# Ledger of designs, part 33: VH-VL binders against UPF0246 protein Cphy_1568

Target 1, 255 residues: UPF0246 protein Cphy_1568, of Lachnoclostridium phytofermentans (a9kqm9)
Amino acid sequence: MRIIISPAKKMVENIEALPVCGEPSFIDQTNQLLTYLKSLSYEEAKEIWNCNDQLATMNFERIASMNLKTKLTPAILSYQGIQYQYMAPEVLEKDQLEYIQEHLYILSGFYGILKPLDGVTAYRLEMQAKVNLSDKKDLYEFWGSLLYNKLREETDFILNLASKEYSKCIERYVTEDVRLVTCVFGERKGEKVIEKGTYAKMARGEMVRYMAEHKISTMSEVKKFDRLDFSYDENLSNETKLVFLKGESNVRDRK
Short names: E, the ipSAE of ESMFold2; O, the ipSAE of OpenDDE; V2, 0.75 times the mean of E and O plus 0.25 times the DockQ between their complexes.

## First folded at step 16 (VH-VL; framework fv_tixagevimab)

Design p6 (from k1 with heavy chain Q101K; at its last look DockQ between E and O 0.01; V2 from the best seeds 0.00; counts 0 for: pae O 11.0 > 2, placed apart)
Fold by ESMFold2, look of step 16:
Structure p6 (fold): chain C 255 residues (1-255), chain A 119 residues (1-119), chain B 109 residues (1-109)
Amino acid sequence: as target 1 above (255 residues)
Amino acid sequence: QMQLVQSGPEVKKPGTSVKVSCKASGFTFTRSAVQWVRQARGQRLEWIGWIVVGSGKTNYAQKFQERVTITRDMSTSTAYMELSSLRSEDTAVYYCAADFKYSNSFDYWGQGTMVTVSS
Amino acid sequence: EIVLTQSPGTLSLSPGERATLSCRASQSVSDYYLAWYQQKPGQAPRLLIYYASDRATGIPDRFSGSGSGTDFTLTISRLEPEDFAVYYCQQYGDSPPYTFGQGTKVEIK
């Protein structure tokens, strides 16, 4: 089993908390993207980053001085945000960290795919960015099947905890020999499931933590997830989608 | 501990200038942006401008453009906001706030500096 | 400049109730560059939400933001005594100045 998750827009540099234990698998592609980004005008780069002028100014300075080989932070500690707060990687026990390092991949528009302890620099480049490099019109074209092929070499079962923006770079290439199963976290509203983004991010982080604590390796074990008031709903689920509903408590009717 | 500490309250006469300081600790100042915001009694918050600390690049709200200067001193990790030609309507609490996560997430605010302009 | 109009001006509720605060922009706010702040008397603003829906560090999950374009909402699912305060929205898109709404006061009924 391999688990995929999204990155976060917010990143910090933290060289003291855990050791860097690897280089990103696609560092050569990352260097191509860095060279491309350095070649852009400020206005072109701001469009690529899809951000306001304050943030674009900060990122333009960061790209100009970026070094992919120095001042690195373990990927799992560099990304910040609600998903990573609920995962809480800095407090994992040694055996839980070993589980994560073996099973977890972080998707990235800039790095492609990352092991938790791969060394990264802080960057801004979302997977939906409209880059134009080597006749590729966007990052989905740039990465092509490379990320999926990396996962396929290691597993026949991918648990998808990433947002659609990121998981598309895997889903589009899935072959019949690999099972990709997406976890959906939502609330029932009548006959429909409504997904609230903040709760979904919390649940995805909590699922990673849950799996690390119990060393989960099967879909049957994943279905038992019950944190944050979520529970598996068999009727809304199928072979490629596991639906977890929040707040499905029952009140016993008295007669 | 990440912290922004501002200079103390100021009482000024119309036509003079005030310079408010905002000292950062607990994060890398050179990799941050600082914004300045003010609030007059009973009024909404009003954005004054920002500085990207690394380059020193600034942007100011048009109404303050001719009277405000935002600067920084990297050796002391301090940002400054100077407002000249003070008027009574400039009486307000002035705040600094910082973003070091490259997200426009201004999580860290100074305690505020009361500036009173009176004749 | 982009004008932000908040409604209601005052929201009188009891602890445990759901609060829904609205912020309307005079023109579309690009990339969901909309933040929500809480402010209590004598204190600096406290960031709750940025990018319209992302919670800031340490903000309880009872606070949520939503919306896009010109219409944005802050929801407090179950009011706690500490949540009675004034709430401001702010836009921080490409077009300076960055502006704040006039505030919604959430008070004990």
Scores: ipSAE 0.039, ipTM 0.594, lowest interface PAE 7.2, mean pLDDT 87
Fold by OpenDDE, look of step 16:
Structure p6 (fold): chain C 255 residues (1-255), chain A 119 residues (1-119), chain B 109 residues (1-109)
Amino acid sequence: as target 1 above (255 residues)
Amino acid sequence: QMQLVQSGPEVKKPGTSVKVSCKASGFTFTRSAVQWVRQARGQRLEWIGWIVVGSGKTNYAQKFQERVTITRDMSTSTAYMELSSLRSEDTAVYYCAADFKYSNSFDYWGQGTMVTVSS
Amino acid sequence: EIVLTQSPGTLSLSPGERATLSCRASQSVSDYYLAWYQQKPGQAPRLLIYYASDRATGIPDRFSGSGSGTDFTLTISRLEPEDFAVYYCQQYGDSPPYTFGQGTKVEIK
C-alpha cells in the first residue's frame, strides 16, 4: 500500500527538527522547473504563483537564489496547513515515522512526488499553475505518467487522500492491475455527500496519523477509521471509494 | 547518443552579422537549456548568454546585450546565436552547451564554430 | 555579477602527483551550483564536476570537487598524462550571467 496526499501552499524552513533522509525521486525535473522559473520576469512569475505582491516578491527572491541541495527541510515538516496540523508529524514516534516513510507520498507541483523525509526547499507552485514549459501546456503534462509509474513500481494498491487537483495526475494513468481507492470525508445531505474543505483536510491528516499509529495495511482496517466524528458508510462506498460521514459537530482542535 | 552539432566556420567583415546554429540530438531538446560561450585564441572562456528552450526566455551578458540574439527552434531541435555589428575582437570559437539532465549543469558541448572577423 | 577567481594560474606537476585547484567567488554561490570543466587544446570544454561535488558521467574517480559558499576546490588525486589541460570553473546557481573563472593550466613539470 502507498498513500498519496496533497501538499500545502505554505512552507517553512526547519532544518533542525528531523534529519533529511533521501532526495526527491525526480530532482532533475525539479531542476528543470527551477531553471524555467528563474528565467521568468516578476510579472510572469507572479501570474504563475497567483498571489499578492508581498508573497510574489518573497517568492521571486527565493527562486533567484534557490539551491535544491542546501538548507533542506524534511518534506513532511515543511508544509504548513490544517492537514499537516492534524497529521502532527513533529510528534510522531519513531515507528510511526518509519511507517509514513515507507507508505506515504506527498504530491507536489514542484517536486512531483516526495517521501516524508525527502529534503526540500520552500517553494510556491501548485499543480494547476499555468506553466508553459517545453512542449507541455501545464504541469500535468509536464509530469505525465512519471508520478504514477513511481508508485506503480512499489505497489498495486494506492490509497488516495489527496485533493482532486493533485490526485488526477495519478488517476488518469491508473492501470487495470492497480487498485486506486479514494477516501471521501463529508456530511450527508439527503442522498448526497457534501465535502467541506476544512473538515476534509482535517480528516485526511488524521487518517494518515491513524494509519501510522495502527500500522494500517488493509482497506478493511482503513474502514475502521472513526476519528473526528467520522464513520465509514458501507452503502455509499464501493471498491474504489470509501465514504466517511461526519455526525454531529465534535471536532478536536489540534494546534 | 546525445550530442550537439554546430554549424561550420564563418568569415565575416566588420559591421556584419553572424548566425551560428547548434543542433541537438539524442535527447528531449524541448526540456533543456542552452548556453553560448566563446573563446578567443589563447584566451579564457567567455559567457555570452543562454536560453531556456521550453519558455524561450533568454538572458545575455551585459557586454553582448545590444548585439546578441539567442533563439531556438523546437521543431528542429536547434538553438541559434546571432551576433551583429561584428568587430575584430569578436574573432573566436563559439560553443553551445546544453543541460541534458535538466539540471542546468550544461553537460554536453558542441564542437565549436570558428568565427573570423577581418577586413 | 559573480566573479570567479581561479588559482594558481599555472600548476606544474608530474604524473602521479596530486593537483589542487581553487575557485573563489566574489560572493556566495547559491546552493553550491558550481561546475568544473576540462579543456584540452583544440577541443571543446568537458564537464567534470557539477553541483560543486558531483562527477559528470564517465569522469574518473580521481577527479573530485568540494567546497561551498565562496571557496571551491577541484582535486585530481593522481595526475594522469591525459589530465594536463586547462581547467575552468563556472557558477550557474545564481541569476545569470553564468560567469567562468579565468582558468588554471595544469602543465607537466
Scores: ipSAE 0.000, ipTM 0.502, lowest interface PAE 11.0, mean pLDDT 91
ESMFold2 (binder alone), look of step 16: mean pLDDT 88; pTM 0.907

## First folded at step 17 (VH-VL; framework fv_tixagevimab)

Design q1 (from p1 with heavy chain N104D; at its last look DockQ between E and O 0.70; V2 from the best seeds 0.00; counts 0 for: pae E 2.7 > 2)
Fold by OpenDDE, look of step 17:
Structure q1 (fold): chain C 255 residues (1-255), chain A 119 residues (1-119), chain B 109 residues (1-109)
Amino acid sequence: as target 1 above (255 residues)
Amino acid sequence: QMQLVQSGPEVKKPGTSVKVSCKASGFTFTRSAVQWVRQARGQRLEWIGWIVVGSGKTNYAQKFQERVTITRDMSTSTAYMELSSLRSEDTAVYYCAADFQYSDSFDYWGQGTMVTVSS
Amino acid sequence: EIVLTQSPGTLSLSPGERATLSCRASQSVSDYYLAWYQQKPGQAPRLLIYYASERATGIPDRFSGSGSGTDFTLTISRLEPEDFAVYYCQQYGDSPPYTFGQGTKVEIK
């Protein structure tokens, strides 16, 4: 089993917290992207980043001096956001870190795909960014099936905890020999499930922690996730989608 | 651990200038941006301007464009805000705030510097 | 310039209650560039939320941010005594000035 999650937009450098263990699998492609970004004018880069002048200026400077081999931070500790707060990688025990190192992958617009302890530098590049690199028009085209193939080499079961923007780069290439299962965290509204971004991020992070704590390896075990007032709903789920609903357990207890 | 320490209170006459310092510690100052914000007593926060520490690039609010200069000294990890042609209306607490390693958010704030402009 | 309007001006609540604060922008602001701050009397502002919905480090989970475009919301699920303060939103969008809202005072009822 391999687990895929989204990166966070905010990144920090922390070279002392945990040792880097490994290099991104597609560091050459990342270097290609870096070279491309370094070749851009400020205006061109700003357009790609789709950001304000402050961010553009800061990122422009960062790219200009970026070195992918020095002052690296473990990927899992570099990303900052709700998902990663709830995952709380900094307080994981040794065996839990080993678990995520084995099973967890972080999707990235810049690095493609990362293991938790891969060494990374802070960057700004979303997967949906429009780039004109070679004959490719965007990062989806740039990465193509590379990321999926990496996963396919390792497993026939992918648990998808990534956002749609990032999971697209995997979903579109799924073959018959691989089972992709997507977790949905939401609230019931009539017959519909509404996903709130904040709660979904919280749940995704918590799920990863849960899996690491219990060394989860089966879909059946994933279904037992019951943190943050989420509970598995069998009726809304199927072979490719696990639906967790917030607040449903309390309703059952009141009956 | 990570903090911004600002210079002490200032009392100035109208027409003079004031320069407030903001010293960073506990994080990489050269990979940050610093914004300056002021707040008159009982009033809202007012954005003055910001500086990208690495390049020294600045932007100012139009209101202060002609009177404010924001600078930084990377060797001492210190940002500065100088406001000239002081007026009584400039009486306020001035804050510096810094992001963390190009984090796009101003996580750290100085304790504030009271600037009083009086005749 | 983008004008941020916060509402209500004052919110009187008791500990344990839910607080909902609004920040409306005069024009669309990317969620990447919306922050919430807490300020207590005599203190500097403290970052609570960035990117509209991300909690800053050390911020309790009772604080949450949501919204997009022109409408943003800060929610305190259960007010603690230490949460009574003034809250500001800030936009730092495409062009300066990176304006603040006028603030919402959350006071004890």
Scores: ipSAE 0.386, ipTM 0.780, lowest interface PAE 1.8, mean pLDDT 92
Fold by ESMFold2, look of step 17:
Formats: sequence, structure tokens, C-alpha cells
Structure q1 (fold): chain C 255 residues (1-255), chain A 119 residues (1-119), chain B 109 residues (1-109)
Amino acid sequence: as target 1 above (255 residues)
Amino acid sequence: QMQLVQSGPEVKKPGTSVKVSCKASGFTFTRSAVQWVRQARGQRLEWIGWIVVGSGKTNYAQKFQERVTITRDMSTSTAYMELSSLRSEDTAVYYCAADFQYSDSFDYWGQGTMVTVSS
Amino acid sequence: EIVLTQSPGTLSLSPGERATLSCRASQSVSDYYLAWYQQKPGQAPRLLIYYASERATGIPDRFSGSGSGTDFTLTISRLEPEDFAVYYCQQYGDSPPYTFGQGTKVEIK
């Protein structure tokens, strides 16, 4: 089994970080993207980053002097936000850390795919960014099947905990010899399931921790996830989608 | 430990200037942006401007454009805000805050510097 | 200039109760440039929420942010004694100056 998750826009450099254990698999492609970004005007780059002038100025300077080999942080410690707070990688025990290093991959527009302890530098490049490298019209075309092929070499079962923006890089290329199963975390609203982004990020991070704590390797074990008041709903689920519902939407109102 | 430490309180006469320092430690100062904000007693926070530390590029609120200068010294990891032609209404606590590692948030704040402008 | 209007001005509640704070912008603000801060007397502001809904490092999970466009909300699901403070929203988009709301004071009833 291999687990895919999204990155986050916010990244930190941990100056006191533990030693990095590994290099990103597609560092050559990352170098191509870096060369491309360095070739852009300020206005072109700002448009790609979709940010204010303060951040665009900072990122433009960062790209100009970026070194992919220095001041590296383990990927799992670099990304910040609610998903990573609920995963809490800094408090995993040694054997749990070994579990995620074996099973977990982080998707990235800049690096492609990352092991948790691969060394990264902070960057700004989201998978949906409208880049144009020669005849490649976006990052989905740029990465092509490379990321999926990396996973296929290691597993026939991919658990998808990534957002659609990122999981598309894998989903578009899945072959029949590999199962891709997406976890959906939502609330029942009438006859529909409504997924709130904040709840989804919490649950995705918690699921990774849950799996690391129990050394999960099967879909049956994943279905037992019951944290954050979520439980598996058999009727809404199918072969490629596991639906988890948060408890009664009115529980708090009854008090 | 990542920290911003500001210079101590100042009492100034109208028409003079004040220069407040903001020293960074425990993070890569050259990869940050620093904003300056003030708060008069009982009032909302008021943005003064920012500096991108690497280039020294600045942006100021129009209200302060003619009186403020924000600078930095990369060798001491210190940002500075100088406000000239002081008036009584400039009496406030002045804060620095840092956007670390080109992130989209101001996670680190200095403790504040009280500047009192009185005759 | 984008004006942020917070409501209510004061919110008087007891520990254990739920607090809901509103921030309304005069123009649409990207989620990526809306933050919430807590400030106690004599202290610097403390970042609670960035990107309208992401919790800053070390902030308890009883704090949550939501909203988009012109309407944003900070929710404290169960007030603790240390949560009685003034709360500010801030926008820092492309149109300087960056601006703050006038604050909502959450006080013990």
C-alpha cells in the first residue's frame, strides 16, 4: 500500500531540523522547472504564483538565488497547515516514522513526488499553476505519467488522501493492475454528502497518523477509521471510494 | 528559537524623529519580509509599511510615505523603522512582524516599542 | 483601501460558551490574505488563523476560521478563561495599505 497526500502552500525552513534522509526522485525535472521560472519576467512569475507584490518580490528573489542542495528540510516537517497539524509528524514514534517513510508520498508541483524525509527547499508552485514549458501547457502535462509510474513500481494499491488538484496527477494514468481508492470525509446534508475543506484536511492528517499507529496495510483496516467523530458509511462507498461521515450534524445543538 | 526583539521605549519631542529597531534571531532573516504596524491607545492596528529584507524593497502606506523610512542591516539581522516630524498623534506602540520563508502569514511579532511624543 | 468591519464590537460570554466573530470587507478579499489575531492587554498580537481558515502553529483546535469573498468568521467552539481578549482580522492583498478591523472584544459576562 502507498498513501498519497497534498502538500501545503505554507512551508518553513527548520534551521534545527533533523538530518534529511533522501533526495527527491525527480530532482532533474525540478531543475527544469527552476530554469523555466528563472527565465520569467517579474509580472509573468507573479501571475503564476497568484500572490501580492510583497510575496512576489520575495519569491522572485528566492528563485534567482535558489540552491536545491542547501538549507534542506525534511518534506514532512516543511509543509504546514491543518492537515500537517493533525498528522503531527514531529511526535510520531520511531516505528511510526518508519511506517510513513515506507508508505507515504507527498505530491508537489515543483518536486513531483516526495518521500517524507526527502530534503526540500521552500518554493511556491501549485499544481494548477498555468506554466508553459515549450509545448507543455501546464504542470499536469509536464509531469505526465512519471509520478504514477513511480508508485506503480512499488505497489498495486494506492490510498488517495490528496485533494483533486493533486491527485489528478495520479488518477489520469492509473492502470487496471493498480487499485486507487479515494477517502472522502464529509457531513450528511439530506441525501448528499457535503465535504468541508477544513474537516477534510483534519481527517486526512489524522488518517495518516491512525495508519502509522496501527501499521495499516489493507482497505478493511482503513474502513475502521473512527477518529474526529467520523465513521465509515458502507452505503455511500464503493470499490474506489471510501466515504466517512462525521456524526450527527445536530449533536452540539441538542445540548 | 525564532524571535523578534525590539528596542526599548522612547519619549520624544514634537518635530523630532524616532528610530525603532527589530532584531531577528533563530531564523533566516534574508529570506523574510518585515512589516511595521502601530497601535495608539484604544485604537485599531494601523499598517505602516513593509520591507523585503533581501533586496531592501519597501512599500509604505500613503499616510506615512513622506515621513517614514524602513531599512535593514543584514549583518546584524535587524530591521529599522524611522518616523520623522513627530506629532502627538504618533504616540503609539510600534510593532514589527515577520513573514518567514516567503510564507503568506506573519507568524512572528516583536514585543512592541512604546513611543511617546510630548512637549 | 479595503475597510474591514468587525461585529459585534463586544461579545460578553461565559467560559464554556461558543463565540462567533464576524469580519466584513468592503471589497472581495482572497482567502489567502485574510488573517485573525488575538491580542491581550499589554501584549503583541498573536496570529491565530491565516488563509482565512488555516490554524497557525500552536493554536488550539477550538479556534477555527471560515468564509470567503467579503464575509469571514472566527469561531471559538468552547471559550476558555485565557480566550477573553480582543480579536482582529487583517487583510494584506494587492491593494495597499494592509488593513485591520476595529476589533471584537470578547469579555467575561
Scores: ipSAE 0.558, ipTM 0.825, lowest interface PAE 2.7, mean pLDDT 89
ESMFold2 (binder alone), look of step 17: mean pLDDT 89; pTM 0.912

Design q2 (from p1 with light chain S53T; at its last look DockQ between E and O 0.78; V2 from the best seeds 0.00; counts 0 for: pae E 2.8 > 2)
Fold by ESMFold2, look of step 17:
Structure q2 (fold): chain C 255 residues (1-255), chain A 119 residues (1-119), chain B 109 residues (1-109)
Amino acid sequence: as target 1 above (255 residues)
Amino acid sequence: QMQLVQSGPEVKKPGTSVKVSCKASGFTFTRSAVQWVRQARGQRLEWIGWIVVGSGKTNYAQKFQERVTITRDMSTSTAYMELSSLRSEDTAVYYCAADFQYSNSFDYWGQGTMVTVSS
Amino acid sequence: EIVLTQSPGTLSLSPGERATLSCRASQSVSDYYLAWYQQKPGQAPRLLIYYATERATGIPDRFSGSGSGTDFTLTISRLEPEDFAVYYCQQYGDSPPYTFGQGTKVEIK
């Protein structure tokens, strides 16, 4: 089994908690993207980043001096946010670290796909960015089937814990010989399931931690997830979707 | 651990200038942006401007454009805010805050510098 | 200039109660540029929430942010004694000026 998760926009340099143990599989493609980004004018880059002048100025300076080989941070520690807070990779025991290094992949617009301990540098490039590299109109075309093919050579079962923005780069290429199963975390409202983004990120991180703690490798074991007041709902689930409902809480409209 | 330490309190006469310093402890100062804000007694925070430390590029609120200068010294990891032609209305606590490592969040704040403008 | 209007001006609540604080913007603000701060007397602001919904490092999970566009909310699910303070929202999405709301004071009842 292989597990895919989203990256995060906030990244930090953390040189003390865990070692870097590898190079990103598609570093050559990352070099192509970096060369492309370095060729842009400020105005072109700002449009791709879709951000204010403060950040555009900072990022333009960052790509000008970026070195993909130095000042590297393990990918799993570099990304910050609620998903990564609930995963808490820095406190995993040795055997749990071995589990995630074997089973977990982080998707990235810049790196494509990352093992947890691959060395990365901080970047800004969302998967939906309109990259104009040669005959590719966006990053989904740029990456093509490369990311899926890497997963396919390793497994016939992919557990999807990534957001739609990122999981599209795998979903578009899935073949009949591989099961891709998406976990959905939400609250019941009548006949509908409402997914709350913050709680979904918490649950995705907690699921990775849960799986590492129990060395989970089967869908039946995944269905037993019960943290953060979530439980598996068989009636709303199917062959490609595992629905987990949060008990005790109801969706409240914001006023 | 990243920390911002500001210079001490200042008492100034109207028409003079004040220069407040903000020293960063950390090796990533050149990869940061620093914003300056102020807060008068009982009032909301008011943004003054920012500097992107690497290039030295600045941007100021229109209200302050003609009398504020934000600078930095990369060798001492220190940002500065100088406000000229001081008025009694400039009496406030002045804060620096930093976005380190291009994170788009102002996680780090200085302790504040009280500037009092009086005759 | 984007004006941020916070409501209510004051919340008088007891420990253990839920606090809901509103921040309304005069124009749409990307969630990527919306933050919430806590400020106690004589202290600098403390970052609680960035990107409208992400919790800053070391902030307890009783704090949560939500909303988008022009309407943003900070929720404190169960007030602790240390949570009685003034709360500000900030936007920094456009060219100058970046702006703050006027604050909501959460005080002990």
Scores: ipSAE 0.710, ipTM 0.869, lowest interface PAE 1.8, mean pLDDT 90
Fold by OpenDDE, look of step 18:
Structure q2 (fold): chain C 255 residues (1-255), chain A 119 residues (1-119), chain B 109 residues (1-109)
Amino acid sequence: as target 1 above (255 residues)
Amino acid sequence: QMQLVQSGPEVKKPGTSVKVSCKASGFTFTRSAVQWVRQARGQRLEWIGWIVVGSGKTNYAQKFQERVTITRDMSTSTAYMELSSLRSEDTAVYYCAADFQYSNSFDYWGQGTMVTVSS
Amino acid sequence: EIVLTQSPGTLSLSPGERATLSCRASQSVSDYYLAWYQQKPGQAPRLLIYYATERATGIPDRFSGSGSGTDFTLTISRLEPEDFAVYYCQQYGDSPPYTFGQGTKVEIK
């Protein structure tokens, strides 16, 4: 089993936290992207980043001096956001870190796909960015099936905890021999499930932690996830989708 | 551990200038941006301007464009805000805030510097 | 420039209650551009939420940000005594100025 998650937009560099163990699998492609970005004017780069002037200015400066081999931070510790807060990688025990190093992958617009302890530098590039690199129009085309193939080499079961923007890099290439299962964290509204972004991010992070704590290896074990007031709903789930509903357990206890 | 420490309170006469310092520690100052914000007593926060530390690029609110200069000294990890032609209306607490490593989120705030302009 | 209008001006609630604060922008802003701050009397503002929905480090999970476009919301699920303060939103628009809202005071009923 391999788990895929989204990166966070905010990144930090902390070279003293944990040792880097490994290099991104597609560092050459990342270098190609970096070279491309370095060739752009400020205006062109800003357009690609689709960000405000402050971010564009800072990113432009950062790209100009970026070195992919120095001052690296373990990927899992570089990303900051709600998902990673709840994952809390900084307090994972050794065996838990080993678990995520083996099972967890972080999707990235810049790096493609990362192991938790891959060495990365801070960057700003979302997967949905539109680039004009060679004959490719965007990063989805740039990465193509490379990311999926990496996963396919290792597993026939992918647990998808990534957002749609990132997971589609994998989903579009899934073959019959691989089972991709997406976790949905939401609230019941009639017959529909509504996903709230904040809670979904929390749940995704917590799920990774839960899996690491219990060394989860099967889908049946994933279904037992019950943190943050989420509980598995069998009726709303299917072979490719696991639905967890918030607040359903409390209703049962009041009866 | 990560903090911004601002210079002490200032009492100035109208027409003079004030320069407030903001010293960063505990994080990489050269990879940050610093914004300056002021707040008069009982009033809302007012954005003054910002600086990208690495490049030194600045931008100011139009209201302050002719009177404010924001600078930084990378060797001392210190940002500065100088406001000239001081008026009584400039009496306020001035804050510096820094983002963390180009995050465009101002996580760190100075303790504030009270600037009093009075005749 | 983008003008941020917060509402209500004052919110009187009791500990344990849910607080909902609104920040409306005069034009659409990206989620990259929206932050929430808490300010207590005599203190500097403290970052609560950035990128509209992300919690700053050390911020309790009772604080949450939501919204997009022109409408943003800060929610405090269950008010604690220490949560009574003034809250500001700020936008980091495509171009400066990075304006603040006028603030919402959350006071104890």
Scores: ipSAE 0.615, ipTM 0.864, lowest interface PAE 1.2, mean pLDDT 93
ESMFold2 (binder alone), look of step 17: mean pLDDT 89; pTM 0.910
OpenDDE, look of step 17: ipSAE 0.612; ipTM 0.866
ESMFold2, look of step 18: ipSAE 0.550; ipTM 0.834
ESMFold2 (binder alone), look of step 18: mean pLDDT 89; pTM 0.910

